# VHH binders against q84jc2: the designs that were tried, part 233

Target 1, 232 residues: q84jc2
Amino acid sequence: MSKMRNLVEEKFLEFYESWVIQLELYLHQLLIAHNNNTMSETELRHLISKLTTHHKAYYTAKWAAIREDVLAFFGSVWLNPLENACSWLTGWKPSMVFRMVDRLRKSRVVLVEAQVKKLEELRVKTKFDEQKIEREMERYQVAMADRKMVELARLGCHVGGESVMVVEAAVRGLSMGLEKMVKAADCVRLKTLKGILDILTPPQCVEFLAAAATFQVQLRRWGNRRHYVTHS
Short names: E, the ipSAE of ESMFold2; O, the ipSAE of OpenDDE; V2, 0.75 times the mean of E and O plus 0.25 times the DockQ between their complexes.

## First folded at step 15 (VHH)

Design lg10 (framework vhh_8fcz_2; at its last look DockQ between E and O 0.84; V2 from the best seeds 0.76)
Fold by OpenDDE, look of step 15:
Structure lg10 (fold): chain B 232 residues (1-232), chain A 126 residues (1-126)
Amino acid sequence: as target 1 above (232 residues)
Amino acid sequence: QVQLVESGGGLVQPGGSLRLSCAASGFTFSDHAMSWVRQPPGKGLEWVSGISGSGGQTTYADSVEGRFTIIRDNDKKMVYLQMTSLKTEDTAVYYCARFPYSELWEYLTSGSFDSEGQGTQVTVSS
């Protein structure tokens, strides 16, 4: 059965579908570029810039959407179950990208010692930031489990009026908290991405971005083969 | 078996036009974005243009933006590249490219591009 979608979900679904399609086209560019030893640094940087701009566009759209309905992103209808299963707080887990870098290092990417050190430092910072966010999430979960919130939920299940208003207010409060956490997580993602790109050379950046895009595209396709996603 | 057959290349003067064609078979055509890539003499492969599976989105390299147009016909399983205002630097062997999703990691890590077609030579010269 298709899940009923609200307007925010529908709009973002359309956006995301388009965004992923564009990502695939960028992936083609990246895949060709990474095998082209004749590309200039300027050309590589330009390609990198296009990709980073594309990612920024995603977060711009996301943040606009979460202001309207952050809950839509918890159980994102535009993602298949596999994609959702791989999501951490409405997106990719920041620390995951370091494993991707590690995998690239085992293949064709050669990092100098200075890069390795910087990446490790960034890894530590990223993990710390993730943990901080997770702690905040736990706090919110505890708060939601409080008796007061449970009572509000109970009231919400019953007849309208003042009780409904109270519940709505409570939900709004919770939503605001979630929005903050999502934004915080996204900031960590963006910071981590920027950090990695700052450490890597332009050719390495291209490889990294290609790997990341590959992962996203494959994850989506693999997931869709197993789970049909109905698009409105 | 996946097959890509490029055609339409030739010798043209600067400022001229050519239309390249690519006939695709052996895979679900509409499910795959397609690209044109080219290999200039003495240079590596460079991406030229891409088109989404549905044909709804297109992208171009800066060097060809405004001069080239990529089109696809999913019913005929064809991809086209209309080239106008050709320049000498457009001289290259042009390939139609499909990237198999299942082999993207292999491609990424192998560092080799396996062309599924023979390409078509485009020579721009006065």
Scores: ipSAE 0.844, ipTM 0.940, lowest interface PAE 0.5, mean pLDDT 90
Fold by ESMFold2, look of step 15:
Order: structure tokens, then C-alpha cells, then sequence
Structure lg10 (fold): chain B 232 residues (1-232), chain A 126 residues (1-126)
């Protein structure tokens, strides 16, 4: 056994495996839709809504789980090592999604200049929000490095009630700080996703959602194939 | 070589029922999610329903939810579509399709759907 799983990790593993399977089924639907020029915009909007609802369900489950154990989301047992290595604060990095938009523009999607301008504005804002989070994380790390509470937590000092209280306070402070940073990062992810979907037309949204789901499914598949080969 | 053979189509009246079958070979069937896809006359392909490799999860297009049921039998390498309360708008050629895990990037960038079977015709008319 590589490590012991707690109840939060076991429950989220079950949720996540089911969630990814459902994403694959929606991805098949998206792949059919992106090749069908006779679908109405109403039909496309319903499909887009299914995908956004599915993503919101992920964050609903995640936020409930991080309330109980935020550390489970740093080096998650439900992700393979490649998926974990690609994470920025427990998920995809918001600014990186614009590379996917750029690739779609080269192959399948034609954007009018008004859309291009709005996407560039969103890219700049997204990068700014990311940098703000990174600066807050740096300040948090500096504060932790400057405080003797980190030293006490690492040493496992046994000096009676005062030492125990300081260690417990440090652990609680760390968990609360990380939870806030993870939620802030998730809010940037959701705001960026919504912004992109608001700028793109319904057919373009289908292309984007198909590409995003494809990346996630293939990252999982590729990492699992490497893991399988290494294990055997 | 991957092979999917659809059958069970026919002519039925509105409100009728049909059961479509799909026999699969040439790939590890239980590892693949499967879907039913249809092509109505004069229209592009429409996704109808999907089922996970284990059979534990299913999903349906809004237009067929509550009327159609997708089922798989991994021992027999079969996928079925139980159709009830059929409507004229369900008239189409029905194909089964496997989720294209190995070809996903190519499929994403392609401008066309390449069915692996010939399909089975369902005609709903009075």
C-alpha cells in the first residue's frame, strides 16, 4: 500500500471515478455534436448546459470535501502522478485554458474581431487574478516560515498543554489558509470558464468543451498507461 | 478489426416499440463506453444514448429520455437500445458507436463522423 486512505479520500475517489465516466459519456455527445451542422442553437445550448452543470457538480463535491480535508487535494489518490504533476493549486491553471482556445482557432474555430478582443481582455484579467493568488500564497508561505509554529509542528514537541495548543493552532491555520486559497483558485477557474463560454457562440462552445474534456480524458488515459507499464 | 453490426430496425406505428441490437468484435468491449447515434432523413448525426464500459452509468438525449433504455451484455459483447413510445421524429438510421479512446484527438480535429457499422433503419409512420 503506498499510503493509507482516509474516509474523505475514499469517498472522493468513488465520486471522481464516476464523475470522469460521466464526462466521457458527455464527451462522446460533444464529439457527435461538433460534426453536426444541422443542430439548432437551442439543442447546442442544452448540451452546453449539461456540461456546465456537470462541472458545477464537481466543484460542489470538491468544496464539501475540502471543508473536511483540504490536504487530500494536494497529491490526490484519485489522480495518477501525471495528473497531479500538472495541477496548480489542486486543478488546471486558469491561464493555460487560453492555449486551448488558441489551438482551436488554428484548426476548427473562426472568431470575429470582437470575440478576439474580448478573449484577450479575459486572458489579461485571468492572468492578473492568478498572479494575485500567487502573491497571496507567497505571503502565506513567508508568514509560515517566519513563525515558530511551523518549527513546533515539525519537531513534534511534547512540552505539555502550551506546546499542544500551539501545534493544533498551527495545523488549523494551515488548513484554513489552504482551503481559502483552493477556493479562490477554483473561483478563478469558474469565472474564466464562464467568461469563455459567454464570448463564444454555441457551436464554438461545443468545440471548446470537447477540447477541454478531451484533454482531461487523455491526460488520465496517458498517465494510467504509463503507470500500468511501470507497474507491470 | 473493429466491427459493429446493428440490427432490429423496422417499420412501426407511432406509440410502438422496437429493440435494437449491436454485436461488437475486434476490440476489448468491456473497456469501452458505447453510444447509440442516429441520422434522421436530411439531417446530421444525433447522439441518442451512452453507457459506460461496466454498464453502471447511462445517459440519454433529452428527446428520448424516459422512452429509450440502453443496455449492454459484456459477456455476449452486445449493446441494445429498447425503444418505446416511438414518435415520427425517431425515424432514422441508428448506429452503435464505441467511445474512441485511441483516436480521440483525431476525432476531435476531424470534420466528419466515421461510423463503424452500416446501421439499422427505424421508420415510424402510420
Amino acid sequence: as target 1 above (232 residues)
Amino acid sequence: QVQLVESGGGLVQPGGSLRLSCAASGFTFSDHAMSWVRQPPGKGLEWVSGISGSGGQTTYADSVEGRFTIIRDNDKKMVYLQMTSLKTEDTAVYYCARFPYSELWEYLTSGSFDSEGQGTQVTVSS
Scores: ipSAE 0.638, ipTM 0.879, lowest interface PAE 1.8, mean pLDDT 84
ESMFold2 (binder alone), look of step 15: mean pLDDT 82; pTM 0.839

Design lg11 (framework vhh_8fcz_2; at its last look DockQ between E and O 0.81; V2 from the best seeds 0.75)
Fold by ESMFold2, look of step 15:
Structure lg11 (fold): chain B 232 residues (1-232), chain A 126 residues (1-126)
Amino acid sequence: as target 1 above (232 residues)
Amino acid sequence: QVQLVESGGGLVQPGGSLRLSCAASGFTFSDHSMSWVRQPPGKGLEWVSGISGSGGQTTYADSVEGRFTIIRDNDKKMVYLQMTSLKTEDTAVYYCARFPYSELWEYLTSGSFDYEGQGTQVTVSS
């Protein structure tokens, strides 16, 4: 069914559309760079920095927006249904990036054993942090269901203004807790990304960032198709 | 059939200016981000600049930022690269490229770039 957008959703939709277009432009740059064996390490580092800064800008904007409406990021209007279906706590699942590194290792990237060990250590820590966040999400879902039932019972009994204020305060408390949970998940995402880029060499970082951006662009493209049809 | 035709190159002295043009046909031009890419003598392809389908967003390689401007005209299906303060390091064949939506995974795995146009030579020498 159709859904009207509030002000937060409208503003973030505009931001996100611009942000993903910029990612596409950086992806074009990454594709040229990953095919150019004459680029200097300094040039590669500058490109990596542009991508890192771009990702940080997304979270800066997101964290400002969730202060106003954290629920906008659960089933977001700026994402298609496929993108939303692939979301874990309002974003990509941190574990997914290690599968992407594994695929690159099988086809394009050679890692030394020291890198493999460091990536495995990071994967274990990331999974631990991920599981901790999932337990927090479950607790909030249960608490929200319990408070919703209390609210429905009070509406049927015609409660006073003080009771409504208590329920509203409890809902605000859950919303604040949900905001903290989303930020915690985002911190795991950023820490995982930084950790991977610190372990990989600059050429390997370009390969990884190109693959990650390719996945985002293709997921958006395929999810926007109603009936996937191309002429040969 | 997709066609990209680059023009406007030439021989200029350091500090000079040139404007490159790219005429596009055979695809929905306004739906595609476009880039300028160059190949200096003895080097691989370098990405120079990119512009979104609407023209509202642009990016530049560090080496050309502040000196080059990418512009598009969706009505005429044209992309331009306005170059100023040219340096000998800018000597290259310049290509216009559309974002490779259909070839994205192939580019990622193949390790080579396929030109659609002939390119245009820019030579900066004293």
Scores: ipSAE 0.631, ipTM 0.877, lowest interface PAE 1.6, mean pLDDT 83
Fold by OpenDDE, look of step 15:
Structure lg11 (fold): chain B 232 residues (1-232), chain A 126 residues (1-126)
Amino acid sequence: as target 1 above (232 residues)
Amino acid sequence: QVQLVESGGGLVQPGGSLRLSCAASGFTFSDHSMSWVRQPPGKGLEWVSGISGSGGQTTYADSVEGRFTIIRDNDKKMVYLQMTSLKTEDTAVYYCARFPYSELWEYLTSGSFDYEGQGTQVTVSS
């Protein structure tokens, strides 16, 4: 069944598709740079800056869209099922990037002890922040689900009997809380990303960003392939 | 088998123009982003420009921004690089590169770039 999409979903879908394509182009640059040991620090930093700017653009668009309809991001029609399954509060789980760093360390990336220490500290902090958000989410769900969800359910059962305005108000109330949680999660993502990039050298940053982009691109491709196979 | 055949290189004076061509075969052309890369003498591989599968998005290295234009013809399975205002620093062997969707991890970890084409020499000299 084709999912019904609202205007926010449609707009963001278009944005995201374009954004991912651009990410691929950047990824190609990163891959080439990764294998070029003659690039200057300035050149590498510039490339890193392009990528970070690209990511910032995503969150700018996301936050604008969330303001309009945060619930759209809990369905994320622009993502395939695999991508959605790997999502934590409408995005990548912050702590997951450390596993990526670990994988890179087992390959070509050599970290000095000081970097390892800092990364570990960041990992701990990130995990703490994730847990904090999860606790808040749980608290929110406990507090709001009992009241608002029951109300919504009740109103939903009385189609035509209850005011649409009341329903909308209830949904708005829920949405506000969700928006806060999503923003909090995004903040952790951004902080984590910045933290990692601050710890890594420019060449290492390029490798990390390449790995991250690769993961995103492959996840999307694998997910799309699977989706088409199962629905064809 | 993926094949990329570059052409259009040559000797040109500074300020001159060249148009490189790349003929692609062996894969679904329109589904792949394409790039031009170059290898200057004694230097490593340098990314120059990229274009999305549909051709709707393009990117350029800062060093060529405003001077080079990448375009593609999906019907002909061609990608082009229009180079203008050429500089001596643009001297290099230019390669057409397919975005390696299936080999991303290998490419990331192997540290090697496998060129499918022979490249075309561009020499900018007075």
Scores: ipSAE 0.822, ipTM 0.930, lowest interface PAE 0.6, mean pLDDT 90
ESMFold2 (binder alone), look of step 15: mean pLDDT 83; pTM 0.856

Design lg12 (framework vhh_8fcz_2; at its last look DockQ between E and O 0.84; V2 from the best seeds 0.77)
Fold by OpenDDE, look of step 15:
Structure lg12 (fold): chain B 232 residues (1-232), chain A 126 residues (1-126)
Amino acid sequence: as target 1 above (232 residues)
Amino acid sequence: QVQLVESGGGLVQPGGSLRLSCAASGFTFSDHTMSWVRQPPGKGLEWVSGISGSGGQTTYADSVEGRFTIIRDNDKKMVYLQMTSLKTEDTAVYYCARFPYSELWEYLTSGSFDYEGQGTQVTVSS
């Protein structure tokens, strides 16, 4: 049975599908640019800018959506199970991108010592920020589970017995906390991405962005394939 | 086997127009993003334009934006590039390119671009 979708989910699904298609178009350009390495610095920077703008558009849409219904992103009906399984607080885990960089370093990307050092510093910082968010999330969960979740559970068991307003208030309270956490996580993602792009040269940025986009596209394709096989 | 056959190239004066065609076979056409790329004389490969599988989304290089239009016909398995206001710098061999979904990582790591087609020569000269 298809999951029931609310309006926020439907809208974001449509947005995301379009967004991913556009990402593929950019990726094709990135791949060609990457392989030829004949583009000028100006051209590369422009391409990078297009991609960064594209990513910014995603977060703009996401933040607008989470303001309406942050809970929609904890189900993420627009993602397949594989994509969801790889998600950390409704998105990619920031520290994961450093593994991508490491993989690139083992292939075509040659980093100078200064870049390596800066990346390491950024990695440490990113991990610290991730942990901080996780701790806050844990704190939030502990605090809310004892009170709000119990209340919600209790109210949920009493169909018609409790005020809908009370339930809504409880859900709102939970949602506010979750929204804060999601935003915090997104900030770390954006900071991390910016940090990496600031450290890398334009050609390296293109490679990195291509790798990241490739990962995302493949994850989606693999996940969809598996999902169809399992449910067909 | 994937096959892409480009056609429609030729000699044209600056300001002129050409329409390139690409016939595709050997893969699920409607599921693939397609692009046009070009190789100017003595230069490397340059991305020109791309179109989504459904044809609903397109993108262009800045150098051709507003002058070129990419279109596809999924029933005929064709991709087209309408070129207008051609410039001398548009002179190149033009290739149709399939988005390499199955070879993305190889594409990233090998640095090689395998053109399935022979390309079509576009020469813009007075």
Scores: ipSAE 0.829, ipTM 0.936, lowest interface PAE 0.6, mean pLDDT 90
Fold by ESMFold2, look of step 15:
Structure lg12 (fold): chain B 232 residues (1-232), chain A 126 residues (1-126)
Amino acid sequence: as target 1 above (232 residues)
Amino acid sequence: QVQLVESGGGLVQPGGSLRLSCAASGFTFSDHTMSWVRQPPGKGLEWVSGISGSGGQTTYADSVEGRFTIIRDNDKKMVYLQMTSLKTEDTAVYYCARFPYSELWEYLTSGSFDYEGQGTQVTVSS
């Protein structure tokens, strides 16, 4: 049995497939740029700008789509099951990006003391923002559970137009709340990304962007492989 | 054995044209994004252009946009680079490249260019 798709899902699936292919093309550029290439700072900044513009285009398209159907982004048809399982509020968890920074420090990226201090400050701020969103989501889930109990009681006692309007209002309230929380999470993602790129030098930014793109490409390819199986 | 074999290089004058070819074997060609990279004399590798596995998406370095065209033929397992309006700055050894998805992290840490052929020399001079 195939899963039915609505218009929002079809439109974003086409966008996302094109977007990840372009990310892979940019990854090739990054992989060549990161090795002892003689690129100028201006050339590196231009490449970094291409990547940041590409990421901003994703969020522009996403925010347009969530206005129409935020629920499509919870268990998305354009992501494989592994990608969906790794999602935190419809995307990568902002604090996890510092794992990539830590990995680069262990490899070939040398950070000066001032950069290390600024990155730790950003990590703490990012974790704080994440925790605020998680508390808000938990509070929202409790409120939804209480409304679910009332909704079930009303559906058991009411039939017809009033019960339909109450259910529709509850769904609208859920969607509005989820949209706000998804946008808040995306803002933390963008602020964290910008913060890291502001702290790192242009060559270090290329290394970071290459690692981030590599992770995303690997996650997609690994999750799509024919031999992938899940055992219980 | 994965193999990439570049050909079609030569000596041309500024404003001239040349078509590079890359024959691929030993892997599922249509599954892989392919790139052309080049190494100018005394400089490191520069990325030139790339093409998606289906051929539906292409991207070019700013320095070659509008002058070079990357093309693939998945039936023949070939990648081409059609070069026009050549400049002296285009003088380089040109390599066909792919990055196997399972080896991307190794490439990031080693910094080496994997599955590179011998390349083909393009010389633009009057």
Scores: ipSAE 0.670, ipTM 0.879, lowest interface PAE 1.3, mean pLDDT 83
ESMFold2 (binder alone), look of step 15: mean pLDDT 84; pTM 0.864

Design lg13 (framework vhh_8fcz_2; at its last look DockQ between E and O 0.74; V2 from the best seeds 0.00; counts 0 for: sugar tag NMS H33)
Fold by OpenDDE, look of step 15:
Structure lg13 (fold): chain B 232 residues (1-232), chain A 126 residues (1-126)
Amino acid sequence: as target 1 above (232 residues)
Amino acid sequence: QVQLVESGGGLVQPGGSLRLSCAASGFTFSDHNMSWVRQPPGKGLEWVSGISGSGGQTTYADSVEGRFTIIRDNDKKMVYLQMTSLKTEDTAVYYCARFPYSELWEYLTSGSFDYEGQGTQVTVSS
């Protein structure tokens, strides 16, 4: 049975599908640029800018959506189970991109010592920020596991017997906390991405963005294939 | 076997127009994004334009934005590139390219681009 989708989910699903298609189109350009090294620095920078703008558009849409229903992003219906399984606080885990950079370094990307140092510093900072968010999340979860949550659970089990207003208030409170966490995580993602792009040369940025987009596209494709095989 | 056959190239004066065509076969056409790429004389491959599988989304290189239009006909398995206001710098062999969904990692790591077609020559000269 297909999950019932609310309006936020439906809208974001439509957005995301379109967004992914656009990402693929950009990816083709990135791959051509990367493999042939024919573009000028100016052209590469412009391409990078297009991609960064595209990513910013995602977060703009996401933040608008989470304002309406942050819970929709916990179990995102627009993602397949594999994509969801790889998600950290409704998105990619910031620290994972460094593994991607490491893989690129072992292949075609040659980084100078200064870049390596800066990347390591950024890695440490990113990890620290992730941990901080995780700690806050834990704190939040502990704090919510109080009388309020118990009451919410109790009310949820009783159809029509308890005050809908109380339930709604409780859910709103929970949602606000989650929204803060998601935004915090997204900020770390954006900072990390910016940090990496600031360290890398334009050609390296193109390679990195191509790798990232490739990973995302493949993850989606693999997950979709598996999902259809298991549920067909 | 994937086959892409480009046509429509020729000699044109600056400011002129050409329409390139690409006939596709050997794969599910509507499921693949398509692109046009070109190789100017003595230069490497350059991405020109892309179109989504459904045709609902398009992208263009800055150098051709506003002058070129990519369209596709999924029933005919055709992709087209309408070129207007052609410039001398548009002179190149133009190739139709399928988005390599199954070969993305290889594409990323190999540093090579395999053309499925022979391309079509576009020469812009006074």
Scores: ipSAE 0.839, ipTM 0.943, lowest interface PAE 0.5, mean pLDDT 90
Fold by ESMFold2, look of step 15:
Structure lg13 (fold): chain B 232 residues (1-232), chain A 126 residues (1-126)
Amino acid sequence: as target 1 above (232 residues)
Amino acid sequence: QVQLVESGGGLVQPGGSLRLSCAASGFTFSDHNMSWVRQPPGKGLEWVSGISGSGGQTTYADSVEGRFTIIRDNDKKMVYLQMTSLKTEDTAVYYCARFPYSELWEYLTSGSFDYEGQGTQVTVSS
């Protein structure tokens, strides 16, 4: 099991580093596009599609890795401590994205009343789904603490085939539950993203995607600054 | 003082080739992803290509993929754009761009992109 966790972490670290670099390159494209009012709707929708496809590729890889070792995604080695501290169930918190939309409204993005109403409805639904998942996670946090006690007890006694079987079954049960919870959280993330992009116009989607990518890149850069001084 | 100096533009025939150069100074070059962007006559700025700081990843706009190649030389602090099979729609002023991490939010909130260099003119015509 420890071998599989090492392999999962190694493979996903390689994937994630490449994926983040590609996101940064797409961010350059988004930053140029958000300042170009002569792009056609077709061109904008194609760029939006590139970004949504890139995000879907992340979840495809993540869900494959979770099948092998979901615990690797709690305190991930491919994230710096700031990124890990900001994680909600192995990823960004869906409701936080609406604060980004609100900030854009105050500076660049003008929304019509129909869009504002739909965004508020989505925000409420997203918050409800988050709270439901948080309540379920609380139950698993209790189970996880209990299994931590079992692990400490195992270190203090002889391990036989029956003892190992009981611990292994408990770990498998926790992992299966955590996998379901992580996928449920990811579904809320994907539904929230899709919902926002469906409500916004193509130029507004580019603004939103640029802001989201900017935040993710800034969070990574700021967290790396604490470990490796790269700013003057 | 950050400087990006584009060069290598000129007048070429359709189907021709041209290699643009960008000399960078005043920042840690290998730490920055670099892009080529272009301004066609009477149109807004278009993103052309990007390359990661290490040079290990590249990406291209659909309109240039297969025809243009972005490369970098971190020892010489240079970015290049090798253009082949040039078309009249490639006519533009070409700029080399970096997006420093500390300024990303400013770029997002600004009403325009601020070039760090003067650009280099590429004209494709018979």
Scores: ipSAE 0.642, ipTM 0.870, lowest interface PAE 1.5, mean pLDDT 82
ESMFold2 (binder alone), look of step 15: mean pLDDT 82; pTM 0.840

Design lg14 (framework vhh_8fcz_2; at its last look DockQ between E and O 0.01; V2 from the best seeds 0.00; counts 0 for: pae E 15.0 > 2, placed apart)
Fold by ESMFold2, look of step 15:
Structure lg14 (fold): chain B 232 residues (1-232), chain A 126 residues (1-126)
Amino acid sequence: as target 1 above (232 residues)
Amino acid sequence: QVQLVESGGGLVQPGGSLRLSCAASGFTFSDHYMSWVRQPPGKGLEWVSGISGSGGQTTYADSVEGRFTIIRDNDKKMVYLQMTSLKTEDTAVYYCARFPYSELWEYLTSGSFDYEGQGTQVTVSS
């Protein structure tokens, strides 16, 4: 048998599916705003606020879930294999977002010199924070390689004797370190997102958020198209 | 020059097993996420499995989960796909692909995989 879904995985699967549907609806609003030359700054800021609130809701749910089972976020059941393949510490890699900004600069977004300077400063800081986390992550690489030991600990009633107690202690120690690493990575993600949105004008923010949502939606569509095969 | 060379395919009956191999050269192998993809007869490419540069994270398509195992040997620059409980639906040409995270966008927009070789044929028939 393949591994069972635990309660955390079941609950987050339901949450994530709903969350992505709402993201797709916001993407429609972003695309309308992108194509509408007459929207006021106030209207754009309201839409941007909806998107930031939506992303905050994701992290609120995620941080509650990782407190219960951080390992559920490594190879997540609510993501298709392609989505999991692009994950860096349970989410998008913070420095990746600057590639989206760079692509927008080459196509539709005109940035003034002051914005370019601030974005480059943010890029350097983001990469520095990323590298710091990567150094800390190396200490926990063994936990990811020993995923089968974690699964055995979850099925402790099928494993007898004192070996269960030793495995449980090892899992607890590794899980606490992994939770810290995941939250640190998420904090870098939030700092980077906020920094970009603070530097960009409201129309530029809409274009950036549309590109990011489009990437996420397309990644899910492509991966799910290949996910319809069955093997029962 | 980047090269990926697949081997280990063949003809097998349903329920059988095969082990595919991929020899990599021309790049820093341990820096890259590696994948197996397949092309069934008359169909487009399907993603099968992936493995992180260190080997610490593995991911599988739902259709092969529990039957296929991806592993890597960074010293020998090899990726393997251990296939068991093979079905006729697994018939395809299998390719290994270098899948660096930084190039995921190009993969999604181009519809192609970076530096795949000629592939290795797996045929499952009675």
Scores: ipSAE 0.000, ipTM 0.156, lowest interface PAE 15.0, mean pLDDT 75
Fold by OpenDDE, look of step 15:
Structure lg14 (fold): chain B 232 residues (1-232), chain A 126 residues (1-126)
Amino acid sequence: as target 1 above (232 residues)
Amino acid sequence: QVQLVESGGGLVQPGGSLRLSCAASGFTFSDHYMSWVRQPPGKGLEWVSGISGSGGQTTYADSVEGRFTIIRDNDKKMVYLQMTSLKTEDTAVYYCARFPYSELWEYLTSGSFDYEGQGTQVTVSS
């Protein structure tokens, strides 16, 4: 009962599989860096840079893919049901990372007051941006759930000839809107990530990135144990 | 039975080039992420390069980025490592490894890679 995959899904699945493998390798490096405490600041910064570059690569690939088929990312076949369930607009919810930071603070990361203040400011900003996107999404959904959508649904049941053109046009319109939303969300993610990394020291960044990568990897592993996912 | 047979190693001067080959059998080759790992003298195994099942995605360790190229031929069940601009620090026994996704984490966390081949010696020396 595997999901039917289109070309975009297949390509991105392959990309993502490779990307995750690399992420795990980086995670290993992050953990080593954290545990050994032997790396210089320069080395830590380099490692951080590799991770940030890796994440940027993901979004570059994603944005290229969503241009072709944004709908593929809603119910991503390369993710297991758990991962999908935890997704907000085709990715991690930006505000989630602050909970991660909070956990780190309670465990082993000591933040100075200035950092805490900046993080709180960033948190507020991030939440605001999330809400803005959500409002836009709601507006979009309301707008779509009108006579046009009813008509589309009606036509969809009787696809042929001129109806096909109308349906295609409608789908294109829908896709364009969704693409905008996804990109907006991704921008918030990237800004949030950058913001956090700018506030934290290199050692703290390593801790944070390790935690984030661990969470992602564990989520995937746990989900895969519960649900079979076909890769490649 | 899973088999990975590496070849192509040898002695080369700094700046030289070598092409390693790995012949794979005993598993669905195209479904596996293939990698090269190496063990320098007196050091542990380190990951060098990886390539996705279709060959469409490649990745490299920083130490070899821009110098090494990994490619695969799924019809022949071969994976290759083209090494250029070789350095003395590239001296190692090179192994071909397959990384099932389900086992990748365990390999990484254990600090060891699963490889089945005998490896091929690469020595870079003036």
Scores: ipSAE 0.006, ipTM 0.264, lowest interface PAE 9.7, mean pLDDT 85
ESMFold2 (binder alone), look of step 15: mean pLDDT 85; pTM 0.862

